VHH binders against Cytidine deaminase 5 (CDA5). Designs and how they scored, part 10

Target 1, 346 residues: Cytidine deaminase 5 (CDA5), of Arabidopsis thaliana (Mouse-ear cress) (q9s7l8)
Amino acid sequence: MAQQYKFVFTAEQAASEGVTDHKKLPKLIRKARNLVKAPSKVGAVGRASSGRFYLGVNVEFKGLLPHFSIHAEQFLIANLALNSEPKLTHLAVSDNGTVFQDPCYDCTRFLKEINNAHQIEILIKNAHGRDGSFKSLESHMPDEFGSESILSAEPSLLLMERDNCLALIDEDSAAGGISSNADLCSFLKLEALKAANKSYAPYRKCPSGVALFCEGEVYAGWYIETVDRTISLGPVQAALVDFIARGEGKGFDKITGAVLVEKKDAKVGQEDTARKLLEKIAAPNCDFKVFHCQEERKDWITGAVLVEKKDAKEGQEGKLLEKIAAPNCDFKVSHCDEELKDWIKL

## First folded at step 1 (VHH)

Design n14 (framework vhh_7nfr_2)
Fold by ESMFold2-Fast, scan of step 1:
Parts: structure tokens; C-alpha cells; sequence
Structure n14 (fold): chain B 346 residues (1-346), chain A 121 residues (1-121)
């Protein structure tokens, strides 16, 4: 079997290792430990609705409190999100590929955030940890389903496609204190903003994203929230999932740049946690910058394109859009030069 | 098959203007952030500008801010770069680039072949 760079196996690759269905998931954990480079052994494996298999590893950081760590199940879910997998179908957790363990309670609650949580099957161990059977997540923790309806009001659940419609606030006035490579900083800023726009933050409404730079490559991740305040996955931890999965065994001490994008005055801020983690693990010369974002107004006009003169007032632009678009659509207008307006029309 | 095709480059005097276009095909253009990246003779690739999938957010490198405007037409599947007040330092091959749908942190997953812009008196 060829080496996996994203901690991922196609269905064909898994079948070549004798893993033809979800019942063989613990076998894949044992096999994968020799096929991927990671700071610790593979501890979780999941099957997505795409037919792909995803891996997770436990990551602890020496000298830091346990809440900085990444659980194997959290790693796996972040890995699914990074690869745009819409659904997890099966999950197995094991320390050695032959003895099963139940997912930890915190990680089980994390799984409940996923859009197809009612249909996820997890491998539950027998008394001796050798044999197990797949049980639906709902049957394993029925008290968490039906009685907790907080997510039924949300427009999007974890692993569903998401755009938080965030834009950077005016940070171009900050000319000083930026990396000597200003264009690299601008690019990392944009990648961190894209990550923040994928952030799952339904409870505290404080999405955030991180981009990391290492030897010419960029790695990114975003804040993934749970109803329990202490078991959410931070954006720097999520970016490290991407770094481990795609970085081909590179050490954290090779990370030389990082950008965090979060909301200004966020009630759940990530800056202090990110800085402490990067100071412990990243290169001694790692440049870390924080930029702020805010929500944009959405353009809900279907099939319509409108380019307005920059001197037009918003009220006049709104009246024009109402004549073109359906009466019940939300919209925003953008100013542009007449030259651009003529250019787009051609 | 994803394809990006740039056009609109050419020779222009300092202080002049050019408009670049990038025709996109083989994917749902309206779902992707799009960017312009340039490469000057003997130098590495330099990010120039990016635009969000809906066209509401635009970002520019400090070297071009106030002079260049990025725009998109999601009906025509076309990305644009309006370049004003061109300087000799803007001489480069300009590439259209796409981010993968749903977000992956790789720099850009698809590039066009580029269009040459030369600013010379």
C-alpha cells in the first residue's frame, strides 16, 4: 500500500489491506500505524459516506495543560472537515488494533454535533475489549437525542458546508509589526479568514481560523465548538491536525509563521491559547499575528448581477435592486467605478 | 475538467491601464474564491488579489492597493482584474488561480497558463 499523506484511505486502498467493510475498521488502525507518520500512534478510524476511511491520533503537548491536547476522535472529525466529507458513517477506537475501547464521553458529545449523528455507528467493546459490535450513536447515548433540541434551530450542523460570511475589518492601517515578507502575511491572513468562514461556532458565535506556514507550505484549521465549553477544538489545534495529516512527518519546530483571524472583542477569544501553544512547539523565530473579522451582509439575489456607480447612495441602489430582484430577497450593494461597470457589462 | 484561461495582457506605457479576464470552466465557479497571482522576470510568484465566491469581499496586496480592482461575473463564469496607473514594477505574467471548493489550505489547486503584462516606455 502506498503512503497516505492526508491520513486517508480510498475504499480500494482499504480493501487491498483486507478492510472491505466497516467491521474491519480496527484492523485498519493496526495497518495504518506503519503507513503514516505521526507524533503518536493512530487511535481512531472512521468511514465516511464517500467510502473513504479517515484516521485520528491523540496529540499531547509537553509542558502544557491537557485542554491543549487533541483527542484521536477530535483529530478524525477535524480531518473529515478539512477534506469536506459531509457525513461520518462508522467510527472505531482502539489502542492496539485488537483491543477495542469506547469513545470517551467528551468525544461522543463532539460526534453529536455532526449533521448525521442519528445514523453514525460506533464500535462498542464487549466486557473483555476483544469483541465489539456497531451500535448507533443514538442508542449508545439516548439521553443526548430527542431531549436536546438546541441544534434543530441552526441552519447548518458540523460537517455541513458552511460560510460564515466574515470579512476582515480595516487592518491595512497596521503597517508596522508585520513579518518582513508582507505578501506572505497578507496571504496567510486570507487563508486564516477562509478557515474562520468554515468555523463551527453555534453556541458562542465566535468563529475563528488559523493558517500556519512551514517550508513553503500552508496548513489551516478552524474552531469547532461543542455545547460543553471545555471540549471544543481550538483553531490552532485544528490547523495542527492539517499539519500532521499533510506535513509528511515534519516537526512542529519547523513552523515559522502563523496567523489567527477571530472576531474583535470575541467573548471566547483564541489569541492567548494560540500564542502559548505556538511558543512551546513552533520554531523559535515563528512570527504570530492576529487579525480581526466581522460579519458581512449577505447578497441573496438569485441569477442577478448588479454593479453600481461608486457615487450612488445605498438607498438608490436598494431601489434599483428591488426592481430587478424578487420582492422578498435580501441584498447588499457594492460601489464600483463607472469604468469597472462598463468593463463587466462587456 | 477544470480550465482557467487568462486574456487581456499586452504592452502598455507607464501610467496606462489594462483589464485582464479569466474564463473558468469545468466547475461551479460561484462556489470558489478566485485570485490573481503574478510572476515577474527572475522572481517567485506574488499574490496580487482575491475575491470571495459572492464577490462581496475583495483583498489586495499592498503594492497594488488603490490601483487594481478585482471583480467577478458568476453568470459568465469570468474573473476580472482592472489595472490602473501601471508601473514598470507591475511587469509580470499574471495567473488566474482557484481555491478548492469547501476549503483546503493548499495555496491554489488550479492555475491558468498566464497572460503577459509588460509596462515599458
Amino acid sequence: as target 1 above (346 residues)
Amino acid sequence: QVQLQESGGGLVQPGGSLRLSCAASGFTFSRYWMSWVRQAPGEGREWVSSISSEGSSTYYADSVKGRFTIARDNVKNTLYLLMDSLKSDDTAVYYCARDEYGFLPSYFDYWGQGTQVTVSS
Scores: ipSAE 0.005, ipTM 0.482, lowest interface PAE 9.8, mean pLDDT 74

Design n15 (framework vhh_7nfr_2)
Fold by ESMFold2-Fast, scan of step 1:
Structure n15 (fold): chain B 346 residues (1-346), chain A 120 residues (1-120)
Amino acid sequence: as target 1 above (346 residues)
Amino acid sequence: QVQLQESGGGLVQPGGSLRLSCAASGFTFSSYAMSWVRQAPGEGREWVSSISGSGWSTYYADSVKGRFTIARDNVKNTLYLLMDSLKSDDTAVYYCAKGYSDELFTYDYWGQGTQVTVSS
């Protein structure tokens, strides 16, 4: 039984549409226009290192300022992240699926956050024709890659596996009060925390995540930061990417629950933007709650564990730490050397 | 021949609103990023806001975020700047600038400017 990927195509599925390689990416976007109901338009198509093809659509919200919108390129990258794709190899963009355009400066700056940014090939119009050709992102924007990168100091870049080691602060201290749907709220709270632990926030260190509830299903997304914070993707917008990609055409007015998890007193807060967006698009009675998180202690596990050197082998030590350390915490298992006297230290 | 013509400037009280327009001709408007740049009396030019050719991506200077909105109408070939909660510090000549499609801060053509004065 094949899984249906409305916004994701296997290499075989793309080939059935006549897209046998990256040079035919423009053909896929034209074929995909019927997959998205108005007012959304397919504006980006990408190929991942897995061989899968991903779509991005432009999403506008009636009555809200343009900065609330999800750009097709942001949608595409969030869709890659939601599917745990480690690398984007090729990208083509279009305003309407029939006319292909050079990616604008915003798109290219967003792309440079990705771990293989130097090698991403983007479709560029040539000066002598409208067919375009693929050019590396670095070749298209050499000045953006010529300077020493602050990102070189980060342990993981966008699309790389990540765990921010966040845990919820005591429930009674969190904003949002008592929920009328306590069980649902608890579940959404844990899903939003998982999303926050995947959040990419290298510049201001303010990760966040959102979980949305719609007709028995949960959709989640996380904050994706760029060096220019004005083109960063908010966690509600990222969760809406998940909603659109997996929600089978459901309207936003069917969203009845939402939880945001973010750091208390974050320099980049998401609550006001999330609340305003959800009040405009979600069900009139949508229950929105905010909970706060903090980083777990990384120097030691909760309670030091005495382990003999032979017991500190792969499998045994990791299973023990998994049971002791907070869920979703990124910990390193260290085998006891002769100086550590049989103690586990992170 | 590229032409950019601004309008909508004037005198307004602090806290007031203005809508600037820039009528563009002589090029494929939707293919180019557009920007608003201002120059206050006795000061250098300050970038205010930029918008991509498609209209989806918008950028704002920190001094105007949350107060100004940039927009474009690619059917009418017109660029807009909606200015809310105006402050005396917003007093300047506002210029419409045509960018290179892949560089928002590199400009090849400018309008003549429109004066905005925020004063009691």
Scores: ipSAE 0.000, ipTM 0.103, lowest interface PAE 22.7, mean pLDDT 72

Design n16 (framework vhh_7nfr_2)
Fold by ESMFold2-Fast, scan of step 1:
Structure n16 (fold): chain B 346 residues (1-346), chain A 122 residues (1-122)
Amino acid sequence: as target 1 above (346 residues)
Amino acid sequence: QVQLQESGGGLVQPGGSLRLSCAASGFTFSYYAMSWVRQAPGEGREWVSSISGSGGSTYYADSVKGRFTIARDNVKNTLYLLMDSLKSDDTAVYYCATLDWSEGYPRTFDYWGQGTQVTVSS
């Protein structure tokens, strides 16, 4: 991970670039721009609650329509998610002069999905573009944070730890999760399933994940949904963020394998988009496979305990199930909109 | 040409530890994901653990998670399985195998070695 510093900076590494605090974030925007070939490309830089700094760059795919592209803000959010950062504190975006309103529009919608959205500070530049000041996202866009947010208030889960409680439908598992079929290559399927279990899909309930194989390394990413599906980030695009951030400059044409895990009969399917993108950019011999998953059921609970579930409440279901399920039980519930009502020890 | 040679098996008491090794030759070791697969007496083959080519990603069967650690040394072209808290149910012949992704989707375990016997008994 020698090149992780190109897209992720510790506080010490940022200080070596002259960035000792969030007010100097603009110094890192030029670094973000330099990670893409065209000088006109948009760059994003963010500071997480951990004190680390993250970069995002615009990624376009030759010969594909613009909706396949990855916006700098989407890249930044995926980069934060891939590094398990729970909160974004500060963000600065550099406009390429061609899309004057697009960064603010996309930034607002993606940032509103983050659990601390009201507290995120963004850099607002003056009319001459030479300086600016940080303003809270809510203060900058007050009409976007109206009473509707209060009336429909559920915790936003975008950067919060989650487990979608998904298991592979087409996976044969024997004797407590041990695969007796040594002919199954489990590592890429497991990585794609892990990615699907981290997927943020609160509006359409269609989580998905992708794992990519390149020269002995696995890169992964997951679907990140917004209320407007047209600005959501697909799982193959998210996996390519991981590939770019950790792949040390490798070309996409070195990707030789890919797996998508998504729900069977998903209302929002990812297979067609992933297949078209990989056919255009990956190695000519790249094999792409799709596996289907489904949510885990309460009848998996083993031992002398029966559990009943009810309406969602923060963290209660996970704590209770952890205490009363059998010690070797693989049933996991982590922030998946479920709440336990009753339980009985048999 | 391609060779995998397992070693390090033996007789050990319950609760003991063993380190298995697999020496690889005849291919570019760092480009291949590697796996350990075992076969207990009278049972079928069972996947135990896998490691990516760089060693950045590791995967374990639930029965060995927290007790076994898979590792590799790409300079020495060697795969390891560090086995702690051994149980009688871990008694099996342990095989080293590659997972070939170069010709498409990972299929079967290729380049099986000869195996090394692990016996956990008091």
Scores: ipSAE 0.000, ipTM 0.299, lowest interface PAE 12.8, mean pLDDT 70

Design n17 (framework vhh_7nfr_2)
Fold by ESMFold2-Fast, scan of step 1:
Order: C-alpha cells, then sequence, then structure tokens
Structure n17 (fold): chain B 346 residues (1-346), chain A 125 residues (1-125)
C-alpha cells in the first residue's frame, strides 16, 4: 500500500499503482505533487537496479538565493544514496505524469557521476513533443562519453559503497554542546561523522556530513560533489532530502538541532551555507554546531605496518592491520628491515 | 518565437567596467524572473545574479556582490548586468536565462526554459 508521503516503492507496490515497468514511471510523479508544503513544480522518478522506484521533488526556500534549492534530480540521487542503491537504470522527469520534460545538460552532468552512467536510460521527448522515448545517457550526450572521457573515470563513483576513514579532531568541551542537551550534541556529532564518511568528494577531497534532530528522530545527509561545482549538493540539502523522505510531512520549523562535520580549512566549506539555510527554515531555537574531522586512520595503518617482522608468514600482516586499522580503510603492506625492529620499540 | 539575445561583451582591463544587455522577445517579459549565468573555459556554469519580474527583488552570488548590479527595463523588454571593478576571475561567457516560473525563485540552470546564445567577457591586461 502506497502512503501519501512515500518516496520509495518496491516493485510490488509500484505494480499496485499501475507501474509494472519503466515505461509507466511518470505515473508515480502524481504522488509526489503534494508531498511537501512548498509548491512542487517538477518531479523526477527513477528505477534502481534493485527493482525499487524512487521519487524526487523540487524543494525551494523562500527568501534564500536560488543556489540553496534542491532540484528534483538532485533529490532523487540523494534519495538513492540514502537507501544504499548501487545503480540507477531508468529516469523520467515530468510535471504532471503525462507531460515529459527533458533533463537539462547540468542535470545529466550530475547523473554522469553515477557508476553505471553509460547504461542509465532517460526519457526524452520526441521531435514533435507529444510523447517520449528512453535513450541511454551516453546516446543523449555522446561528447561526455567519448574515448577521452575514459581518462576521467574514477574507481569509486557516486552510489558505490564508501568509507572516507575520517575521525573527529574537535573536543566536545572546546566547541560546546547543544544549548538544550550536551548528550544530544555528542550523539548528533557521531551521526554527522558517519554521514561525512559516506560523502562523495572526488574532485576537491572535502567530504562533509550533517545530522538534523527533530522530535526524537535523527536525519542525515552528506556532500555530493560534481565536476561542475555549481550543481553539487550540500550536506544540509542532502539531510533535508532524508528529512522530507522519512519525516512524514513534518515542517522544517520542527528541527531543533543540527551538527555539521567537515574538514578544517576545507577548500569547499559548508558552514556558511548550512547556517544561512537553517536560520531561515529551522525552529527559532535551533542550535547549530560545527565540528572538524581529518583522515587519521591512515597514519595508524602506516604505523601498524612497521610493527610487522620481515619474516612474518603470508596473510599475518593483513590480519594484524585489520585488528588495528579502521574497517574498510585502504592500507598497504610492507616488510620492516631487520635493523628497523630496534626502532619499533615495544 | 521566444528569444533572448545578449550583447555588450568584450575585452576590458582589470578594474574596468562593462554593461551587458539581453533583449527579450516573444513572451511577456515582466511576468518572468531573469538571471545571468556565466561559464569560464573548462569550468561548470556559475549563477551570477537574478531579478524578479517586477524588479523589486535582486539576488547576487557572493563572488560578485557589491561589484555587479542586475537591472531590467520592462518597457524595453531588456535585462542588464552592470559590471564594475572587473577581475580576471570574471572572464567567462555570460548567458541570459528566463526562469520557468517567476514565483518559484529557481534561477539554477536545471529549470531555465529559455537561454540566450551568450556573450564573451574577457578581463586581461
Amino acid sequence: as target 1 above (346 residues)
Amino acid sequence: QVQLQESGGGLVQPGGSLRLSCAASGFTFSSYAMSWVRQAPGEGREWVSSISGSGGSTYYADSVKGRFTIARDNVKNTLYLLMDSLKSDDTAVYYCARDQFEWLGDSYPYYMDVWGQGTQVTVSS
């Protein structure tokens, strides 16, 4: 059974709404129309490799500059990421479920960050504008997928599993707690760090995450970078996607706490944007705190390698590093010189 | 036919000034918010400034605030960008764009439904 504020559908739930395949994707847009208090003008609907269907809606913030807004396509991709979907297979954009809109060039550039971008099929209007046909993203923008584009390929693309191996460098006492509850601040700080560790920041290497508190529940999101800086999605915007998708119609004015975790002296800082947005939409008494992180586990991994004896059996080095190093962090194995054993002092 | 046509671009020295114009035709100009968006070589699109249909509200990117002024003449169906204290970082192709819906405030490229051809601005000594 579909719920009024539902942003994810199983294949069975979609079929009960008359959506048995990707050709019926625009029918789900009608359910997105009234899912937010602000007017929803354009929606997006996608099918993931899991067989689930996802919705995206435009989110505007009155009284703020246009770059604070969340576009339906950005919402959709953030929604996929929040639900750990590894691949998007089909996408349609429509304002009323029967009239299709072609994704703009910048929206398609955002889609290019996804690990299966070559095979994503998007609904494009026919020459007369009456109906549409699914075309591969590569077919729609072939210059972006030419032979030279292979040189820009990243091994870990958007929607792939990620752990940035970040740890906090700030002390709770140095930054202070949330004014109403210091324990809550510690909890939100850990949730924001988890979000930062999922952040996609391949170009500027400045991952960040946000955790929001509303009426006993936590909502989180992370920075999603694109090669085109102007269309990247900020961590507060991503957390608001989570809030809208799971918050069951709650107003933003119920958000009473927020924590941002980002790298100190990041080339792409999020604090000013997050603060301005929360001041406009969150509860008047909402506390916003910023904590800083850095990649600390890598130094531990490097140090651990030096503890290994040159004569260690194959595989023993990896087991020691797994015990000392953070889960899912990259590491390299090397053997110590016999003379370096004296330096490794117990 | 709905059209946007930019003019006024050119070569200017750092610290100089330039005035861009965008002539709109084929639609009720005063009913739409209008924006300026720029793109430097090898970079993505950067929103610069927006103005409401009535001209009562203006918005600026932090990088141009205090140096650029957006204006419109609804009688002449023309959008303007007055650029003062130009910097080398302002070098880009500048595009005039129409917001699809005036009241949504969405000036991002995603929902612009009409774009001009662009005008080149080069700031160099």
Scores: ipSAE 0.000, ipTM 0.109, lowest interface PAE 21.2, mean pLDDT 72

Design n18 (framework vhh_7nfr_2)
Fold by ESMFold2-Fast, scan of step 1:
Order: C-alpha cells, then sequence, then structure tokens
Structure n18 (fold): chain B 346 residues (1-346), chain A 124 residues (1-124)
C-alpha cells in the first residue's frame, strides 16, 4: 500500500521519528531529503507555534536558471503558509542531515517577512563547527533589526490570515461554476483565485495564485513577496511545494493541467515564468491557462448600519457583516463611538 | 518612496503620557483614512483608533476611549496618537496603517500600507 506522507508532523509523529523537542530538528532533514527525486536535496526543518514540525527541501530544475529554483527555507515557509500556521518558532538547515549550515543571507531576508520575525530562533554553528546553538534571528542579524532598520520588532504580516478581496474579471459566474457540473477548468480557476486571495504581495501589490492538476488531485500555491523581489517565491513554485509535500513522490511529468490567476495590470507578471517552468517539467500535453482578477471595492459604511439595527454580541455582529460586505473581502468587527451615529441615518 | 514612519515610543510609568507620530510619504496622504493598530507580546493585533481622510471623524476602541486622541495634519502629512493615563496593558508595538480605499471614513480593517512600528512600554 502507498503511504500518505506529508512534509508535516504533529509533535507525536515527530517523537516517533526521534524528534522529541526542537533540539533534535536536524533529524527530520534526513527524512525530507528522501521524499523528492529532484537533485540538490538540501533540507530545512522548522517548528511552528502549534507544536507541528515542517520540512523544506531545495528544488532545482535541470536546464533552467537558478532563479526558478526553490530554496529549502522558501519551501518550508510556503509549507507553513499552506497549512495556515501563524508563526515559526525554530529553524534548522543542513545539506546532509549531519552537517549544519547557517541559513543563507537571501533566505534570512525572506524570513524577515514573517510576522514577529525577530523572535524566530535559528540553529547557528558554534566555534567548533560541529555543534549548533539556537539564536534569535535578531541576535544573528542585529543591524537588520536595529532602531534605524526598515524592519522593527514586528515588521511583517507574512503567515497572518489574509483575504486580498480579488474577483475574476468578466466571469463572476466562475465562482458558481461548481454547481453547473464538474468542469475541471472552472474548478482549477476557482482554486487559483482562492490561492491569489491568500497571496502576500505588500511591495508591488500584484497578488497571484496557481492551481495544478495531477492524476485526479489539485495542488495550489501563491506568490510570496519580499522587499528584494529576486528572492520572492512565485505562485507556480509555491504550488510545486504543495505538489511535493502532498503528492507522495509523483513526478512533475504527471502534471496535466494548470491555471494561473493574476492581476490584468500587474507590473510584475507571473505568466512567462510559470509557462516556461511548466513547459520544462510538466506533462507534454499539460494545459496551462491564465485568468485575470481585480480587487473588489469594500462598502465602507456597512458597520454603521449594523450598529443601529439591534443590540448584538461581537460574534453575531460579524456574521451579519459577512452577509452585507462585498463578497470575498476581509473585514473586522469593531466597536464604534458616538460620532458614528451621524452615519447611521444613511 | 512610499512609506509610513513611526516615532515617539518609549518607556513610561503607569499614568504617564506619550505622543506618537507617523510621517507619510510617497502618496496623497489627505485622500486616505489612517489608523493605529497595536500588538502586545504574545497577543494578536488590536485596532486602536482611526481618523477619516479629512480629519473630521475619529473612532476609538473601547479599551482606549477617553484616554487616547487621534489627530492628523494633512499639510505636514503626519498622523498622531496622543496617549494619556497609560496603563500596563497599553504595552505594545504601535503601527501606523493606511486604509486601502480612497476617501473612506470607516475603519474597515483593510490596510494596504503599514509602518515599521514603535515600541511603547508602560512599566513601573
Amino acid sequence: as target 1 above (346 residues)
Amino acid sequence: QVQLQESGGGLVQPGGSLRLSCAASGFTFSNYAMSWVRQAPGEGREWVSSISWSGDSTYYADSVKGRFTIARDNVKNTLYLLMDSLKSDDTAVYYCAKEGYLHTDWPSGYFDLWGQGTQVTVSS
């Protein structure tokens, strides 16, 4: 029987592999290396605030430039995001599971995008080069977290729950397509839109998402941006993280369908990169389609109407706002002061 | 350069006062509602206060109402938070945030630009 194996372990599952606490994180890197067929299997392992352990592997694509590759730390962060983990607590990196490596500068800069990045503890080599000790990311790179740094004690929103309030251009009915029988293209389009709505794109404002189809199963991922765009993770690469983590060793050549959703007017587009990568690695008959999205405008006065209608508890207020707010938009219930009474008359 | 830059945080005794400032650049500040959002150690984000694009309407979380005052200077492109009667529970990193839509007067929680944050510590 094929075993359902994922790049995610509960604390109990990690203990069964000999990892009872964060000090034994490097033992899981060996497991990560054995799960993918791609060359250059440098691994990363992390512990989330939930107590779960996450694996990452370095993925390189033969015949493509290095910027198409997925660094082990990028893989791990994408894997955390795919599993809705709000915080990374500990990280260890190794090229063979026995020799520890300091995370590369580009990867540590990627880590800074995570909310509360300064609190992440990374395994750093000691003076003897054999043993390591955990240091906070801030302690390892104090100049980057100083008072004059663009990054402060809590500089980023990566890994926080997100909805970018995106809708497909010219086909709102795509959201209802599921009720109109099982059209694979419509289903992949909806999954790619859901991925785009989770995309972290604070610097260029160009969120995007990808959905992949392989042997009856769907895998998805989204664009994760950094201040330095050269180390950002593209949506097709993020979807491949999901494919590797959940696909149980399937080859990329089994991917037969893909959909990208991105903004029509994106200054940084993903189509060319996604198409080139899929043409190289996916099935020769892989059907790749691109659809465009745009932000839905929020109704900024909905909260005022809710306050007037009745005395409601916070949770009940939120449920009513969900019904009258723009579809696919995030919102937050808050108490309003007396000045807002002037708006309710509308 | 499109950015928000906070200042004015620090260490104060309970009952003390602080004035936070947020300098905005690279966008038309007067066209957007602005907010202060805080995050205490080990806690989630908490919305504190918002001010309309014109400065005519202000909104406060119940926990700070009567103690904090939000204000803006559209000529200087600066947002302020005046904090009186500070309590230990006010200890947090305070973030300046820009509302995502033009000419909104309602704190919806949709922010498309964030500052780096400024630490406020209220301790004896």
Scores: ipSAE 0.000, ipTM 0.086, lowest interface PAE 24.4, mean pLDDT 72

Design n2 (framework vhh_7nfr_2)
Fold by ESMFold2-Fast, scan of step 1:
Structure n2 (fold): chain B 346 residues (1-346), chain A 123 residues (1-123)
Amino acid sequence: as target 1 above (346 residues)
Amino acid sequence: QVQLQESGGGLVQPGGSLRLSCAASGFTFSDYAMSWVRQAPGEGREWVSSISGSGGSTYYADSVKGRFTIARDNVKNTLYLLMDSLKSDDTAVYYCATDYSPLYWEARDYDYWGQGTQVTVSS
């Protein structure tokens, strides 16, 4: 249950701070700030289905426009994703760590991308502002949930496990990195590609990932898309969430290397935004490189669903699918009526 | 080392007024919500009032609303409780306490307590 991230608490750790009830969630933001150096005091705290508690802080970059910033709720969701949490159950937002507040409307729309959005409960102030109660996200913004028909068509939603089955266009670069992780550039390429393969990009199909190098350590993050792209979280911002959560208060000016992996000719490109942000905050002469990826085609199946008859010997069809599926492609096996098996040809 | 030191208590007649102060040290005062909690002789602890770190939000128990005013001076690291129209039922030891959230004022939720200042309302 132990986590090495300072922005993550086990249920036992939360209880030791007096947080035995989700209604006391805002108390954890103060405790976290006493343990770690944070760039902002505005925060969010969430409880995952695992029972672990996750924290988010608002991150603003001096000398950059507000659209480069990371909202506390976005930070929290990226933190959940980085820790492979499948579901968020409760959320509370705090103003300057002293009083809870209602989440902003734009940030609540970001939450509806999560696979269990209908069941997420958020802390909302009562009419008099003195007390609060948890309300389901759907009941708080019912009109927004009516517009989610397109999410029902996707095989996975935000926080669900995914693999975009992407490969670097430069085949030689990928081979070199696999063989030797001592080459920093090749290692960062592989980490950024790994991040891009976890990217949530259901609307424009332009996944991307970033890997950052700081004092011998690598931090990574990926693009997380929303219906309203202006409130989407960029891959460099997501990587900075990882940097803040695991970097033990290191300054951004110690980041000396960065790699972005995104699709060639992406409808939504990340290079310009990433470059501007890194030029402002990273070490002078930080080495920033961009590489391109593409969905693996060849003759391999990608994102496959294998339908298996109920009486089939376990593993037989899965073994065949593993032989023909892309190396990093995820697949699902489903049982079916016996008649349907005759229509499936592999 | 976090320290909270109350002052300003005393004996006062019904209908009188008192101003309590709490001097805070050892932490970033403006980052913390502050509360006043009282304990009457033979009774349990009763939450009286809370104020947010910025001073922008204040909260009061129904028993003191309209009579007491909580305030803070973040430059002087001092919390205040202005008590008007005092009643015999207000007789208690008044404690300064720090709590992350004013919404959950259980005794166990307070991280730090002062030593208390005695307020006696009697003829």
Scores: ipSAE 0.000, ipTM 0.256, lowest interface PAE 12.1, mean pLDDT 74

Design n3 (framework vhh_7nfr_2)
Fold by ESMFold2-Fast, scan of step 1:
Structure n3 (fold): chain B 346 residues (1-346), chain A 122 residues (1-122)
Amino acid sequence: as target 1 above (346 residues)
Amino acid sequence: QVQLQESGGGLVQPGGSLRLSCAASGFTFSNYWMSWVRQAPGEGREWVSSISSSGSTIYYADSVKGRFTIARDNVKNTLYLLMDSLKSDDTAVYYCAKDYGFESWRTPMDVWGQGTQVTVSS
């Protein structure tokens, strides 16, 4: 991509804005405020391991309770995730670009979900209030990092690449039943499913994703869970981070389509929150639809592998799979693979 | 550094078959959805098929369902499109796309392969 995002800066671009060292990080927050249509008083700026700088701003929605809002630190982390950044190295928070603020306790707990979180350096106010100094997240919250194995035991920590292996269920969409790329609903459905497959939901196993349509462009985001559910970021909020960061200052009232993909009967559902938020901020004619997904069945995969290994007779294969596999198991998976094997020799 | 190299196109008669390949490099192929997209002369881009990173979830455009098969080899970092019962309407340049192919519409600058020409005519 040769295109610069409004909320992303290279090291050279940050220097041109006067950010030549870590103490100058809050200067970038002022630029972000000029791009946001929603009210914002607090901003965050982070440096990723790539050397790029990312901005986050508080987003409050008129007429909605505070739990619908996006904290500046949540915005920043969603922005990092949307840009496939694997690590955050430095974080600074400021309300005016010159006065530093300590990150809130809940937001620092949210940071703990990130890969290598114990080494994130955060800008903390000195006792005399004028200067800040970078401290590791671990040194700022020593009692929260009781074991290295907690961070190392998770193969798919926040900001790490992931695939939740989700597929749309037959009632909402059959695999291979998409009408065309010109069908807006099908387009948004695939984007929302893709977002759900990137969702970080390690505690309650209810990943979800949202895709938004605005004047020919699609914006997407996914549920980002914390152990403390009160600071988790919903998929519609994450999609709005994408909208704000890439939407060229468009108002939320230009959003005319939205799709949520979440698990059927999810323990942590997103539909009610997404619907209420979109009803308040999106275009009056915004078409919001919900589709359901499920993890690819392990018994389906196991059954197909077992049949291929045994080289069983076709009739016996069907009876065995009917007994032990999911009702919708495709007995012909091995036959499709056989066609491909001729080309593996190339 | 992302590179996608398509091959396997050519001239074929109606009812014929072709196998397209896409060699991927510069990213962890096994972690991404992959797609085939085509563009016919004088037409816009048309999504053809997408396959999940594991290969378990597959979607096809209605125009090709039952005739085309998408597959991937994560060991060889290669995406395939097996095209059966080809029709004149399938004549297009076929592009391999990282991710759904739909994500390419989010930005004017898309990282797609250079394409491979498929011509179906008698």
Scores: ipSAE 0.000, ipTM 0.348, lowest interface PAE 11.2, mean pLDDT 72

Design n4 (framework vhh_7nfr_2)
Fold by ESMFold2-Fast, scan of step 1:
Structure n4 (fold): chain B 346 residues (1-346), chain A 123 residues (1-123)
Amino acid sequence: as target 1 above (346 residues)
Amino acid sequence: QVQLQESGGGLVQPGGSLRLSCAASGFTFSSYAMSWVRQAPGEGREWVSSISWSGGSTYYADSVKGRFTIARDNVKNTLYLLMDSLKSDDTAVYYCVRDFYSGEYWHTDFDYWGQGTQVTVSS
């Protein structure tokens, strides 16, 4: 009863819980489901390329519309992102902790945003309700891989490392040291900005991040976008994934501070959703603040030389740098003669 | 060499008061936020209170809010914890820690710890 369950397991820890391989993933779902008092009993468990196992639970908020809820698969993916896992290899979903089920259609669309989506294997229920079989996501939904795979070829894919190159607009984005007001608000603001810089927002270009304060601890999360905005995961929901996974069973009513960082003129704003959710679940005295950011220009890669051969050929150097650089970063190409080309650093 | 040296612990009866002190040396004390963390026998570490570099902002765990006061003297390079209305549950080793905000888990990122001072609340 007093033992704490983890939402992240090493291979050795999973084995001690009876999960020696990916085929036994559903055994971990029952543990995850019992950690949160959620109306839904659905859970998710996944294996990352690191060999670690991750848990997800459905989180519903009484008195709020369904779109405020966190699906177990969204929880799992946010938890992978929070732990800097680059790839998900296997996934199983269960409604009772004893019987597995297919992921919902909207959640499979969310899974498509992951950089290795075509290789993800999901446990699919067979027609007779017996032991299921792992199928690649591409095999399970082949019609969904095609035109959207062109977008997935972009450098900024979900679970890939990213930096949105965002900076706070406010004068109070202080340079640190003696000139900074190094209080809790400043730390939450910087943590929310860091979260916004990790935000996956490739379709509508409106990254955002949230930091939550609870009893001396900071929890953070960021907006994770899908092509269909209605199934996207908001930054406050992502921060609550962090809170649930690391908060050791603390109630939401212990959250006393929150900061949202988003773009000033965002076409997809998060403030109203975050405010409504926090008003329902957080401490009655919770202080919620919103700060604004903008993309900073990064003109040149210092110490790296990209060179286009003299005499103006159609160069590949600029295209390569475009793939390497963050989506909002600028780059420059230098011209050189044949003498210098052997000294080019890429 | 960074050093944090706690003092002021001891045995006190429930409802009593204690003042803990932490003498800091080997770094520019006025440039760092400081915290108090406690650990009871057989339990994990619990964050108690934090104070900003200037002393202008203070933060408390719900379990001690209204009973404890954190303060600092940047001229003396000393951190204080004023503990009022002590309860048996406050029995623990209290550590003075230097906050190191690395961008992850603000209050759990402490780069230097003192040796601790024992507080025992018992009749």
Scores: ipSAE 0.000, ipTM 0.101, lowest interface PAE 22.0, mean pLDDT 72

